# Designs tried in a protein design chat: miniprotein binders against q96jn8r1131to1294. Part 210

Target 1, 164 residues: q96jn8r1131to1294
Amino acid sequence: TLEFLENHGKNILLSNGNRTATRVASYNQGIVVINQPLVPQLLVQVRIDFLNRQWTSSLVLGVITCAPERLNFPASACALKRAAWLLRGRGVFHNGLKICEKFGPNLDTCPEGTILGLRLDSSGGLHLHVNGVDQGVAVPDVPQPCHALVDLYGQCEQVTIVNP
Below, E stands for the ipSAE of ESMFold2; O stands for the ipSAE of OpenDDE; V2 stands for 0.75 times the mean of E and O plus 0.25 times the DockQ between their complexes.

## First folded at step 17 (miniprotein)

Design X89 (at its last look DockQ between E and O 0.91; V2 from the best seeds 0.83)
Fold by ESMFold2, look of step 17:
Structure X89 (fold): chain B 164 residues (1-164), chain A 83 residues (1-83)
Amino acid sequence: as target 1 above (164 residues)
Amino acid sequence: SKEDLTKKLIELYKKALELVEKGASEEEIRKLLEEVVKIAKKTGDLYLIDYAKLALEEFERGDLDDLRYYIKLALLYAKEMLE
């Protein structure tokens, strides 16, 4: 079953059978990774449970292509390099740089209760789902294997893995 | 104001790149990057803060290539904020 890996950011507490991640301090050190690689038929979904709107930015979604079990995660997803493709605000980022100015909704404005999903299509394209609605291809050809990643950054203090 | 602080950060980052390019002393570069972190924290903007911290951390690690890398990212983000 889908769970967050035990290897995670320093400020994360896992609960609910490792399906809920809570950032318990500061604004960062909140990276979590789903325990199975994405495959074309797998939809990984998380629900935003708690937000603190006093921070200026919110969660980051994405994928990493390096093995996550022993990876030393940086404090924030913005420091992930060539192994990551990230959805942040309205942008898509790779190797720290914005590769798409506008994709999907602004993640910094998604309210509590929003369900965000990631999946690969048959061509290796990365799709974002928002409340069950496919937003299209964010990244056209992600190397496999890759794992879904969430950074509980800034406003985002808790997410829970939910079933499709 | 946040806008004034962001403009100051851009100025300081450009100065930091100049000092790195000409091989200025480590003490001079460190003092400048510490000022960048201080000003970034005053903005309250988390990405300004993180890029400033990353730049200083890479400098302290002796990685001038990654220092330049994070300064570039910081400048791109800061300029976008002022648009």
Scores: ipSAE 0.757, ipTM 0.888, lowest interface PAE 0.9, mean pLDDT 92
Fold by OpenDDE base, look of step 17:
Structure X89 (fold): chain B 164 residues (1-164), chain A 83 residues (1-83)
Amino acid sequence: as target 1 above (164 residues)
Amino acid sequence: SKEDLTKKLIELYKKALELVEKGASEEEIRKLLEEVVKIAKKTGDLYLIDYAKLALEEFERGDLDDLRYYIKLALLYAKEMLE
């Protein structure tokens, strides 16, 4: 069963069998990691449940290749200096540095109810899915094992893992 | 304006890098980075704020490489905002 790990950002409250993450304070400290590593053909999806428009920006999606259960999470995904491939806005970031300017839809403008998915293909390419539609390869070669990461940042205050 | 503040941040970050290269006093650099944080907060932009905080934290931790790293990220982001 796909769940969020108990090791998470300080402002996160897990519920619904650890399938729902809610950021209960401020705009940050909202990083969560899914328990099972991504393997080829496994589609991991989260639904944006609630957006607080008081804040700007929104959730960050991606993967980490370090051991998530031992990771001391920073306040924001933008602080991850190693082993991180992230989707933020329309950009793709590797260890904080933007490696692609425009990819897929703008995550900062995805409305509530949007289902976002991550999937590795057989070549190690990381795909983004939006509402079931494959947006293509965001990262061409991701080291394995890796874990899906969600940063409930800015507007995004709640997400839930959903079945494909 | 937010634009003016962002331009000011860019200026201050460049100055910070210069001070580091010149071997300026820790106090001088710290004061500058604290000013960066204050100005970033005035912009209301979350990533400007966070990059500024991270830069200051790394400096206080004594990691100049990571300081330069986050300043780089901040500069890139700030410049993009002005486009």
Scores: ipSAE 0.856, ipTM 0.935, lowest interface PAE 0.5, mean pLDDT 96
ESMFold2 (binder alone), look of step 17: mean pLDDT 87; pTM 0.847

Design X90 (at its last look DockQ between E and O 0.91; V2 from the best seeds 0.85)
Fold by OpenDDE base, look of step 17:
Structure X90 (fold): chain B 164 residues (1-164), chain A 83 residues (1-83)
Amino acid sequence: as target 1 above (164 residues)
Amino acid sequence: SEEDLAKKLIELYKKALELMEKGDPEEEIRKLLEEVVKIAKKTGDLYLIDYAKLALEEFERGDLDDLRYYIKLALLYAKELLK
């Protein structure tokens, strides 16, 4: 079953069989990684459970190609300088650098209840799904194996892995 | 204003890079980066804050390449805020 790894950001508490991640302090230190690698045609989805509007910005969603069990997570996904493809706001980032300025909806403005999904196609393209709707290829060729990453950042204080 | 603060950050980052190229005393660079953190906090923008902290951390670690990298990211982000 899909669940978050025990290796996670310092401010994260896992619950619900490690399917729910809650950031319990500050605005950062909220990175979590899904245990199973993202393989082609597997749709991994998380639901935004709770937003704290005290903060600005929101969750970051993406994939990492390094071993997640050994990763020393930085305070924020923006600090990942290698092996990282991230969706932040409306942009796509590779190792911290913006490679696409406008892609899909603005993650910073997604309301509670929004279901965000990641899926690799047969060509290695990383797709973003929003509430079940394929938004297209965010990253055309992602190295495999890779793991889905969620940074509970800013407003986003809780997410839950949900089945398609 | 936040815009003014962002502009100030950009100036300070550029100055930091210049000092690094000149091989100026590390203490001066440290002071600049600490000031950057302070100013970033005034903006309330989380990514400005985080980039500033990352820059300072890399400096303290002695990794100038990564420092330059995060300064670059910070500059790009700050400039985007001004658009």
Scores: ipSAE 0.852, ipTM 0.935, lowest interface PAE 0.6, mean pLDDT 95
Fold by ESMFold2, look of step 17:
Structure X90 (fold): chain B 164 residues (1-164), chain A 83 residues (1-83)
Amino acid sequence: as target 1 above (164 residues)
Amino acid sequence: SEEDLAKKLIELYKKALELMEKGDPEEEIRKLLEEVVKIAKKTGDLYLIDYAKLALEEFERGDLDDLRYYIKLALLYAKELLK
């Protein structure tokens, strides 16, 4: 069953059988990782449960390719300097630098209730799904194994893993 | 204004880079990076704040390569805000 790993950001409280992550303090320290690597037949989906619009930016969604169980997560996903491909705002970032100016929706404006999904295709391409609709390939060839990552950053205070 | 604060951050980051290239006293560079954090916090923009904090942290660790890295990210982000 898909769950968030116990190794997560310091401001995260896991609940609902480790399927719900809540950031309980500040605006950062909210990185969570899904407990299974992505494989082509696996669609990992999270629902945005709660947003606090007083913050300027919102969640980051993406993948990491280093082993997540013992990783020392930085306070914010923007500090992932290697081994990460991140969807942030309207852009795709690799190692902190924007590699695609526009892909999918602007994550900073996605409302509560939005369901965001990640999966690999048969060629290792990373796909974003928004409310069940495939947005296409965000990253064409992600090294495997990789794990889905959510940073409950800024506005985003709670997400829940949901079944496809 | 937010625009004025972002322009000030760009100015301070560029000054810090210039001082680093010249090998100027670390105390002056530290004061600039602390002012960067202060100005970033006034913006309320979380990425400006995070990049400023990361830059100061790397300076304090003596990791000048990572300091330059986060200054680069901060400059790119601040310039996008002004567009």
Scores: ipSAE 0.807, ipTM 0.914, lowest interface PAE 0.8, mean pLDDT 92
ESMFold2 (binder alone), look of step 17: mean pLDDT 86; pTM 0.833

Design X91 (at its last look DockQ between E and O 0.89; V2 from the best seeds 0.83)
Fold by OpenDDE base, look of step 17:
Order: sequence, then structure tokens, then C-alpha cells
Structure X91 (fold): chain B 164 residues (1-164), chain A 83 residues (1-83)
Amino acid sequence: as target 1 above (164 residues)
Amino acid sequence: SKEDLAKKLIELYKKALELIEKGDPEEEIRKLLEEVVKIAKKTGDLYLIDYAKLALEEFERGDLDDLRYYIKLALLYAKELLK
């Protein structure tokens, strides 16, 4: 079953069989990684459970190609310098650098209840799904194996892995 | 305003890069980066804050390449805020 790894950001508490991640302090230190690698045609989805509007910005969603069990997580996803493809706001980032300025909806403005999904196609393209709707290819060729990453950042304080 | 602070940050980051290239005293660079962090905090923008912290952290670690990298990211982000 899909669940978050025990190796996670310092401010994260896992619950619900490690399917729910809650950031319990500050605005950062909230990175979590899903245990199973993202393989072609597997749709991994998380639901935004709770937003704290005290903070600005929101969750970052993406994939990493390094071993997640051994990763020393930085305070935020923006600090990842290698092996990271991230969706932040409306942009797509690779190792911190923006490679696309406008893609899909603005993640910073997604309301509670929004279901965000990641899926690799047969060509290695990373797709973003929003509430079940394929938004297209965010990253055309992602190295495999890779793992889905969620940074509970800013407003986003809780997410839950949900089945398609 | 946030925009004014962002402009100030851009100036300071550029100055920091110049000091690094000149090989100026580490203490001067340190003070500059600490000022950047302080100003970033005034903006309330989380990414401005985080980039500033990352820059300072890399400097303290002695990794100038990563320092330059995060300064670059900070500059790009700050400039985008002004669009």
C-alpha cells in the first residue's frame, strides 16, 4: 500500500497508517516521500486536508530520483539541489531552477479538498492530475526509479494519500 | 514595501557576489548575508527567507559554489516578484 516513509521532515507527524502527514510546527521542515517508486501508469494522489492561512505559499509536489530512505531532508523543497523535479505555484522546477513558468493550476491557491496526483506515462513523462483531471506533462522525461515527494510548506499543514 | 525590500535584496545579493569574486574578507561577506536574512524576514515572503538562510548556511559551510547557486535562485525569485 502507498504510505509516507518514516524518513521525513522534522516537523511532520504521520498518522492513519502513515497515509496522513501533518506539519505540526512552523512553516517548513515538512517534506514527505511516498514509499513506493512512481512507476508508469501508477497514479499517486494526495488530498489537501488542511490549510493554515497564517502562512503564505503552499505545498510543493514533485519527484526525487535519489534514495529517499537515506536522504537528509532540508527545511524546504527549494533547497534540493539535485535529483528533484518540483511543481511549485504555477511553475516547474528542476534542481531549484524554474524550467516552466506556467503549468496547470496555481498550487498556492488550491483549496482544501483538492486532490493532486502524479503519474508517469509510458514515455517517462510526469503528469499532474488535479481532482482527477490530467493537466498534461509537467516534466517530459523523468529518470526512473523516482519517488513522489510532497513538501507541506507554508499554508499546507496536512495531506492524505488517497486512492484513485 | 515588499517590492522595495525585494529590490534591496537584489542589490545586496549582487554586492555579495562581487565580494566573493574579489576574495574580500569572509567577515564582510558574512555580515552582508546576515543582513540579507534580516531584510528577507521583513518581507514575510517565505521563499525570500529560505533562500537567504540557505545562502548564509552554504557560506558558513564554506561551499562557495552552492552559495552562488542559492544567490542565483534568490535573485531570480526576487526579480520575479517585481514583475
Scores: ipSAE 0.858, ipTM 0.936, lowest interface PAE 0.6, mean pLDDT 96
Fold by ESMFold2, look of step 17:
Structure X91 (fold): chain B 164 residues (1-164), chain A 83 residues (1-83)
Amino acid sequence: as target 1 above (164 residues)
Amino acid sequence: SKEDLAKKLIELYKKALELIEKGDPEEEIRKLLEEVVKIAKKTGDLYLIDYAKLALEEFERGDLDDLRYYIKLALLYAKELLK
């Protein structure tokens, strides 16, 4: 079963059998990682449960390729380097730099109830799904193994893992 | 305004890069980076704030490569905000 790892950002409280993550303080320290690596048949989906629009910027979604069980996560996903590919706003980021100017919807404007999904295709391409609709390949060649990552950043205060 | 603050951040970051390249006194570089953090907080923009904090942290750690890295990321982000 898919769950968030117990190793997570320090402002995260896990609940609902570790399928719900809530940021309980500040705007950061909200990185969570899914407990299984992505494989082609696996679609990891999270629903945005609570947003606080007083903050600028919202959640970051992506993958991390280093082993997440013992990693010391930074305060914010923007400090993740070569081990991460991140969807942020409308951009795709790797090693802190935007590698694609526009991909998919603007994550900063996704409302509560939006279901965001990540999967790998058979060629190692990373796909974003939005409310069940495949947005195409965000990153064509993600190294494996990798784990899905959510940073409950800024506006995003709660997400829940949901079934495809 | 947020626009005025972002322009000020760009000026301060450019000055910081110049001082770093010349090897100027650490106290002057530290004071510039501390001012960057103060101004970034006034913007209320979370990425401006995070990049400013990361730059100061890397300076305090003595990691000049990562300091330059976060300054360049901050400059790119601030310039995008002004477009």
Scores: ipSAE 0.774, ipTM 0.901, lowest interface PAE 0.9, mean pLDDT 92
ESMFold2 (binder alone), look of step 17: mean pLDDT 86; pTM 0.835

Design X92 (at its last look DockQ between E and O 0.90; V2 from the best seeds 0.85)
Fold by ESMFold2, look of step 17:
Structure X92 (fold): chain B 164 residues (1-164), chain A 83 residues (1-83)
Amino acid sequence: as target 1 above (164 residues)
Amino acid sequence: SKEDLAKKLIELYKKALELMEKGASEEEIRKLLEEIVKIAKKTGDLYLIDYAKLALEEFERGDLDDLRYYIKLALLYAKELLE
């Protein structure tokens, strides 16, 4: 079953059989990683459970290609300088630099209850799903193996892994 | 306003890059980066704050390449806020 990995940001508390991640302090130190790599046709979904709108930005969603079990995560995903493709706001970022100005919805405005999904297609393209609807290819050729990552940044204080 | 603070940050980041190019003292550069952090915190914008903190941290570590990298990210982000 899909669970959040025990190696995570220091402000994260895992619960619900490691399927729920809560940021319990500050605005960052909230990186979590799904415990299995993405494979074609595996849909990894998380639900936004709780938002605190006092912050200016919200969660980041994406993938990393480094082995995550003993990786030293930075405080914030914006400092991932290697092996990361991230969806942030409306943009797509590779290793900290924006590579696409606008893809899918603005993640900073997704309300509580939104279900966000990541999957690889047969060509290695990374797809975003929003409430079950495929938004298309965010990144056309992601190196494998890769793991899904969520940064419970800013507004986002809790997410839960949900089954498709 | 947040826009005024973002414009000020852009000017201060450019000044920091110029001081580094001229070989200004570490104390002058540190004071400027510390001012940048203070102004970033006044914006309330988390990415302005994070990039400012990361820049100062890399300066303290002596990593000038990463310092320039985070200044670049901060400038790009601040300019987007101004559109």
Scores: ipSAE 0.813, ipTM 0.912, lowest interface PAE 0.7, mean pLDDT 93
Fold by OpenDDE base, look of step 17:
Structure X92 (fold): chain B 164 residues (1-164), chain A 83 residues (1-83)
Amino acid sequence: as target 1 above (164 residues)
Amino acid sequence: SKEDLAKKLIELYKKALELMEKGASEEEIRKLLEEIVKIAKKTGDLYLIDYAKLALEEFERGDLDDLRYYIKLALLYAKELLE
């Protein structure tokens, strides 16, 4: 069963069998990691449940290749300096540096109810899915094992893992 | 305006890098980074704020390489805001 790990950002409250993450304070400290590593053909999806328009920006999606259960999470995904491939806005980031300017839809403008998915293909390419539609390869070669990461940042205050 | 503040931040970050290269005192660099944080907060832009905080934290930790790293990220982001 796909769940969020108990090791998470300080402002996160897990519920619904650890399938729902809610950021209960401020705009940050909202990083969560899915328990099972991504393997080829496994589609991991989260639904944006609630957006707080008080804040700017929104959730960050991606993967980490370090051991998530031992990771001391920073306040924001933008602080991850290693082993991180992230989707932020329309950009793709590797260890903080933007490696792609325009990819897929703008995550900062995805409305509530949007289902976002991550999937590795057989070549190690990381795909983004939006509402079931494959947006293509965001990262061409991701080291394995890796874990899906969601940063409930800015507007995004709640997400839920959903079945494909 | 946010754009004006972003321009100011860019100038200040460049100044910070210059001070580091010139071997300026820790206190002088600290004061500048703290000013950057204050100005970033005025923008209301979360990433401007966070990059500024991270830069200051790395400085306080004594990791100048990571300080330069976050200054770089901040500069790139600020410039993008002006496009």
Scores: ipSAE 0.849, ipTM 0.933, lowest interface PAE 0.6, mean pLDDT 96
ESMFold2 (binder alone), look of step 17: mean pLDDT 88; pTM 0.867

Design X93 (at its last look DockQ between E and O 0.89; V2 from the best seeds 0.00; counts 0 for: pae E 1.7 > 1.5)
Fold by ESMFold2, look of step 17:
Parts: sequence; C-alpha cells; structure tokens
Structure X93 (fold): chain B 164 residues (1-164), chain A 83 residues (1-83)
Amino acid sequence: as target 1 above (164 residues)
Amino acid sequence: SKEDLAKKLIELYKKALELVEKGASEEEIRKLLEEVVKIAKKTGDLYLIDYAKLALEEFERGDLDDLRYYIRLALLYARELLE
C-alpha cells in the first residue's frame, strides 16, 4: 500500500495509516516522501485537504532519486539540489534552476479538494495529473529509481494519499 | 513597500557576493546576511525568507559554495518579483 515514509519533515504528523500528512506548525519543515518508487503503472495521487490562505505560496510536488534513508530533511524543498525535480507554481525546477517556466496549472492556486497525481511513463517521463487529467510530461527523462515527494509548504497544511 | 524591499535585498545580496569574493571579514559578511534576513522577513514572501535564512545558515556552516548558491537563487527570484 502507498504510505508516507516515517522519515519526514519535523512539522509533519502522519495519520490515517500514514496516508495523511498534516503540517502542524510554521510554514515549512513539511517534506513527505511516498514509500514506494514510481514505476510506469503506478499513479501516486494526493488530495489537498486543508489550505491556510495566510501564507504566500503553496505545496510543491516532485520526485527524488537519492535513497529515502539518506534524505537530509531540509526545511523546504527549495534546498534540494541534483537529486530532485520539483513542480512549484507553474514552474519545473531541477538543481536550483527553473527548467520550464509554465507547465500545468499554478499549484499555488489549486483549491482544497484538488487531486494531484504523479506517474512515470515507460520512457522515464514524469507526468502531472490534475483531478484525473494528464497535463503531459513535465520532465522527459527522470532517472530511476525515484520516489514521489510532497512539500506541505506555505498554504498547504494537509494532504491525503488517494488510491489506495 | 514590497517592491522597495525586494530592490533593497538585491542590493544587499550583490554586496554580499562581492564581500565574499574580496575575502572580507566573516563578521562583516555575517552582519550583512543578518540584515538580509531582517529585510526578507518584512516582505512576508516565503521564498525570499527561506533563501535569506538558508544563505545565512550556509555561511555559518562555512559552506561558501552553498552560500553563493542560495544568494543566486534569491537574486533570480527577487528580480522576477520586480518584472
């Protein structure tokens, strides 16, 4: 079953069989990682359960290629470097660089109830899904193995893995 | 205003990079980065705040490569806010 790893940001509490992550303090320290690597048939989906609109930015989605046990729990996903490909706002980021200016919807404006999905196609392309709709390939050649990552940043205070 | 604060941050970050390259004292650089953190917090912008904190943290750890990395990210982000 898909679960968030017990190794997570310091402000995260896991619940619902480790399928729900809640950030309980501040605006950061909210990185969570899915316990299984992405494979082509696997769609990892999270639902945005709760947003606190006092913050200026919202969640980050992405993948990491380093072993989950070796993840240094940075305060924010923006501190991840070569091991991560990140979707934030409308941008796609890798190694501190914005590699795509506009891809998919603006994650900073997704409302509560939005279901966001990540999957890897057979060519290593990383796809974003929004409410079941494939937004296309965000990153054409992500190295495998990789794990899905969510940073409950800013506005985003709770997400739940859906399916299963 | 937020734009005036972002312009100030750009000035301070450029100064910080120059001080690092000239080999200025650690106390001079630290005080400049502390001022950057104070200004960033006044903006209320989470990424400006995070980049400022990360830059100061990496300086305190003695990691000049990561210090320059976060300054570069902060500059790019602050310039984007002004465009």
Scores: ipSAE 0.551, ipTM 0.792, lowest interface PAE 1.7, mean pLDDT 89
Fold by OpenDDE base, look of step 17:
Structure X93 (fold): chain B 164 residues (1-164), chain A 83 residues (1-83)
Amino acid sequence: as target 1 above (164 residues)
Amino acid sequence: SKEDLAKKLIELYKKALELVEKGASEEEIRKLLEEVVKIAKKTGDLYLIDYAKLALEEFERGDLDDLRYYIRLALLYARELLE
């Protein structure tokens, strides 16, 4: 069963069998990681449940290749300096640096109810899915094992893991 | 305006890097980075704020490499805001 790990950002409250993450304070400290590593052809999806428009920006999606259960999470995904491939806004980031300017939809403007998915293909390419539609390869070759990461940042206050 | 503040931040970050290279006093660099944080907060832009905080934190930890790292990220981001 896909769940968020108990090791998470300080402002996160897990519920619904650890399948729902809610950021209960401020705009940050909202990083969560899914328990099972991504394997080829496994589609992991989260739904944006609630947005708080008092903040700017929104959730960050991506993967980490370090051991998540031992990771001391920073206040935001933008602080991850290594082993991180992130989707933020329309950009793709590797260890903080933008490696792709325009990819897929703007995550900062995705409305509530949007279902976002991550999937590795057989070649190690990381795909983004939006409402079930494959947006293509965001990262061409991701080291394995890796874990899906969600940063409930800014507007995004709640997400839930959903089955495909 | 946010754009004006972003421009100011860019200048301050460049100055910070210069001070580091010149071997300026820790106090001088600290004060500058604290000013950066204050100005970033005025923008309301979360990433400007966070990069500024991270830069200051790394400086306080004595990690100049990571300081440069976050300043670089901040500069890139601020520049993009002006495009």
Scores: ipSAE 0.857, ipTM 0.935, lowest interface PAE 0.5, mean pLDDT 96
ESMFold2 (binder alone), look of step 17: mean pLDDT 87; pTM 0.846

## First folded at step 18 (miniprotein)

Design U100 (at its last fold request DockQ between E and O 0.99; V2 from the best seeds 0.87)
Fold by OpenDDE base, look of step 18:
Structure U100 (fold): chain B 164 residues (1-164), chain A 93 residues (1-93)
Amino acid sequence: as target 1 above (164 residues)
Amino acid sequence: SDAFRLFFQARRIIERGGDPEEALEKAKEAFELFIKEGNLEFAAFTAIMIVELLKKLGKDPEEIKKWIEIAIELAEKAGNKWLIELARKLEKE
């Protein structure tokens, strides 16, 4: 069963069998990691449940290749400088550096109810899914094992893991 | 859920320096719904929020004590160490 790990950002409260992550304070410290590593053809999806539009930025979605159970989470995913591939806004980032300027929809403008998914293909390509639609390869070659990461940042106050 | 909507409304009122009485009303409503939904984690956390609001408002110590006890009980039932710690701190304040 897919669920968020107990090791998470300081402002996160897990509920619903650890399938729902809620940022209960401030605008940051909201990183969560899904327990099972991504394997080819496994689609991992989260639904944006609640947004606070007083902020300009929203959730960050991506993967990490380090051991998530031992990770000391920074205040935001943007501060991850190793073993991290992240989707923020319309950009793709690797270890804090932008490697793609424009990819898929703007995550900062996704409304509540949007279902975001990550999937590895057989070649190690990381795909983004939006409401069940494959947006293409965001990262062409991701080391394995890797874990899906969600940063409940800024606008994003709650997400829930959903089954495909 | 409606419970979460009310919860976030209460939180936003607090964060923007709004009327704590309004926040308290929202929080209590959220609490009831979380209980009905069986969401022990957020029932506990909302109870903690209620305690903080009651203290801020200078409400009756007996009511505050009641809600502290509720918060602790629910946190323990939820089995969430973080919540338990938060709830227990309320007794020391």
Scores: ipSAE 0.859, ipTM 0.936, lowest interface PAE 0.5, mean pLDDT 95
Fold by ESMFold2, fold request of step 19:
Structure U100 (fold): chain B 164 residues (1-164), chain A 93 residues (1-93)
Amino acid sequence: as target 1 above (164 residues)
Amino acid sequence: SDAFRLFFQARRIIERGGDPEEALEKAKEAFELFIKEGNLEFAAFTAIMIVELLKKLGKDPEEIKKWIEIAIELAEKAGNKWLIELARKLEKE
């Protein structure tokens, strides 16, 4: 049921019934969005399949709170200046501004095989899961509806949606 | 998977300016595995990569034409508009 949306970054090729996203060129233009909005009972998980360790930065995870089907995505998620809450490195960003210096693990060091999850709690708090372990509330009150977003940036060349 | 490992190995060789014959061999191996696995999207994209490598190597135009036709056929079977556009552009180059 969960798939990456057909509207995605220009360097992405979808496969595996739109459950696998691969960046096939360059280091950016790799934004993908999960087709279903997050609800409190839904854990969206992706596995990091392939990394190119030549790059120093890696994937960005987060949510977008505006309708993603016709949105014109920028080259990187960090350039999203509206309706975006992002986890990058160890930081949390809102509309391009860092709002938390340190949350959870450093995404830039997550190895291949890492399973990263996003879910909302009953209060609209955004939780990060790493290999099945809840890292706590990254963002306390995310507007709904929102969609999970992955930017296959830098090191990250492939992710696959996996079941909890 | 082994198919994607070979695919990315070919991509690394291309990006680093390595031996294009080695990249071509890895791309052809990846192509065969993508076909076996039924990954039509990546079979098509890898066929496009093979065409670009064959052109770079100055290979036989008939071999290049054959791979262009393979890329178009697979892109159409995959139903991916971007791949179809990309594969059809190969005929003009």
Scores: ipSAE 0.820, ipTM 0.925, lowest interface PAE 0.8, mean pLDDT 93
ESMFold2, look of step 18: ipSAE 0.812; ipTM 0.924
ESMFold2 (binder alone), look of step 18: mean pLDDT 88; pTM 0.884
ESMFold2, fold request of step 19: ipSAE 0.800, 0.811; ipTM 0.919, 0.922
ESMFold2 (binder alone), fold request of step 19: mean pLDDT 88, 88, 88; pTM 0.882, 0.882, 0.877
OpenDDE base, fold request of step 19: ipSAE 0.849, 0.846, 0.847; ipTM 0.931, 0.930, 0.930

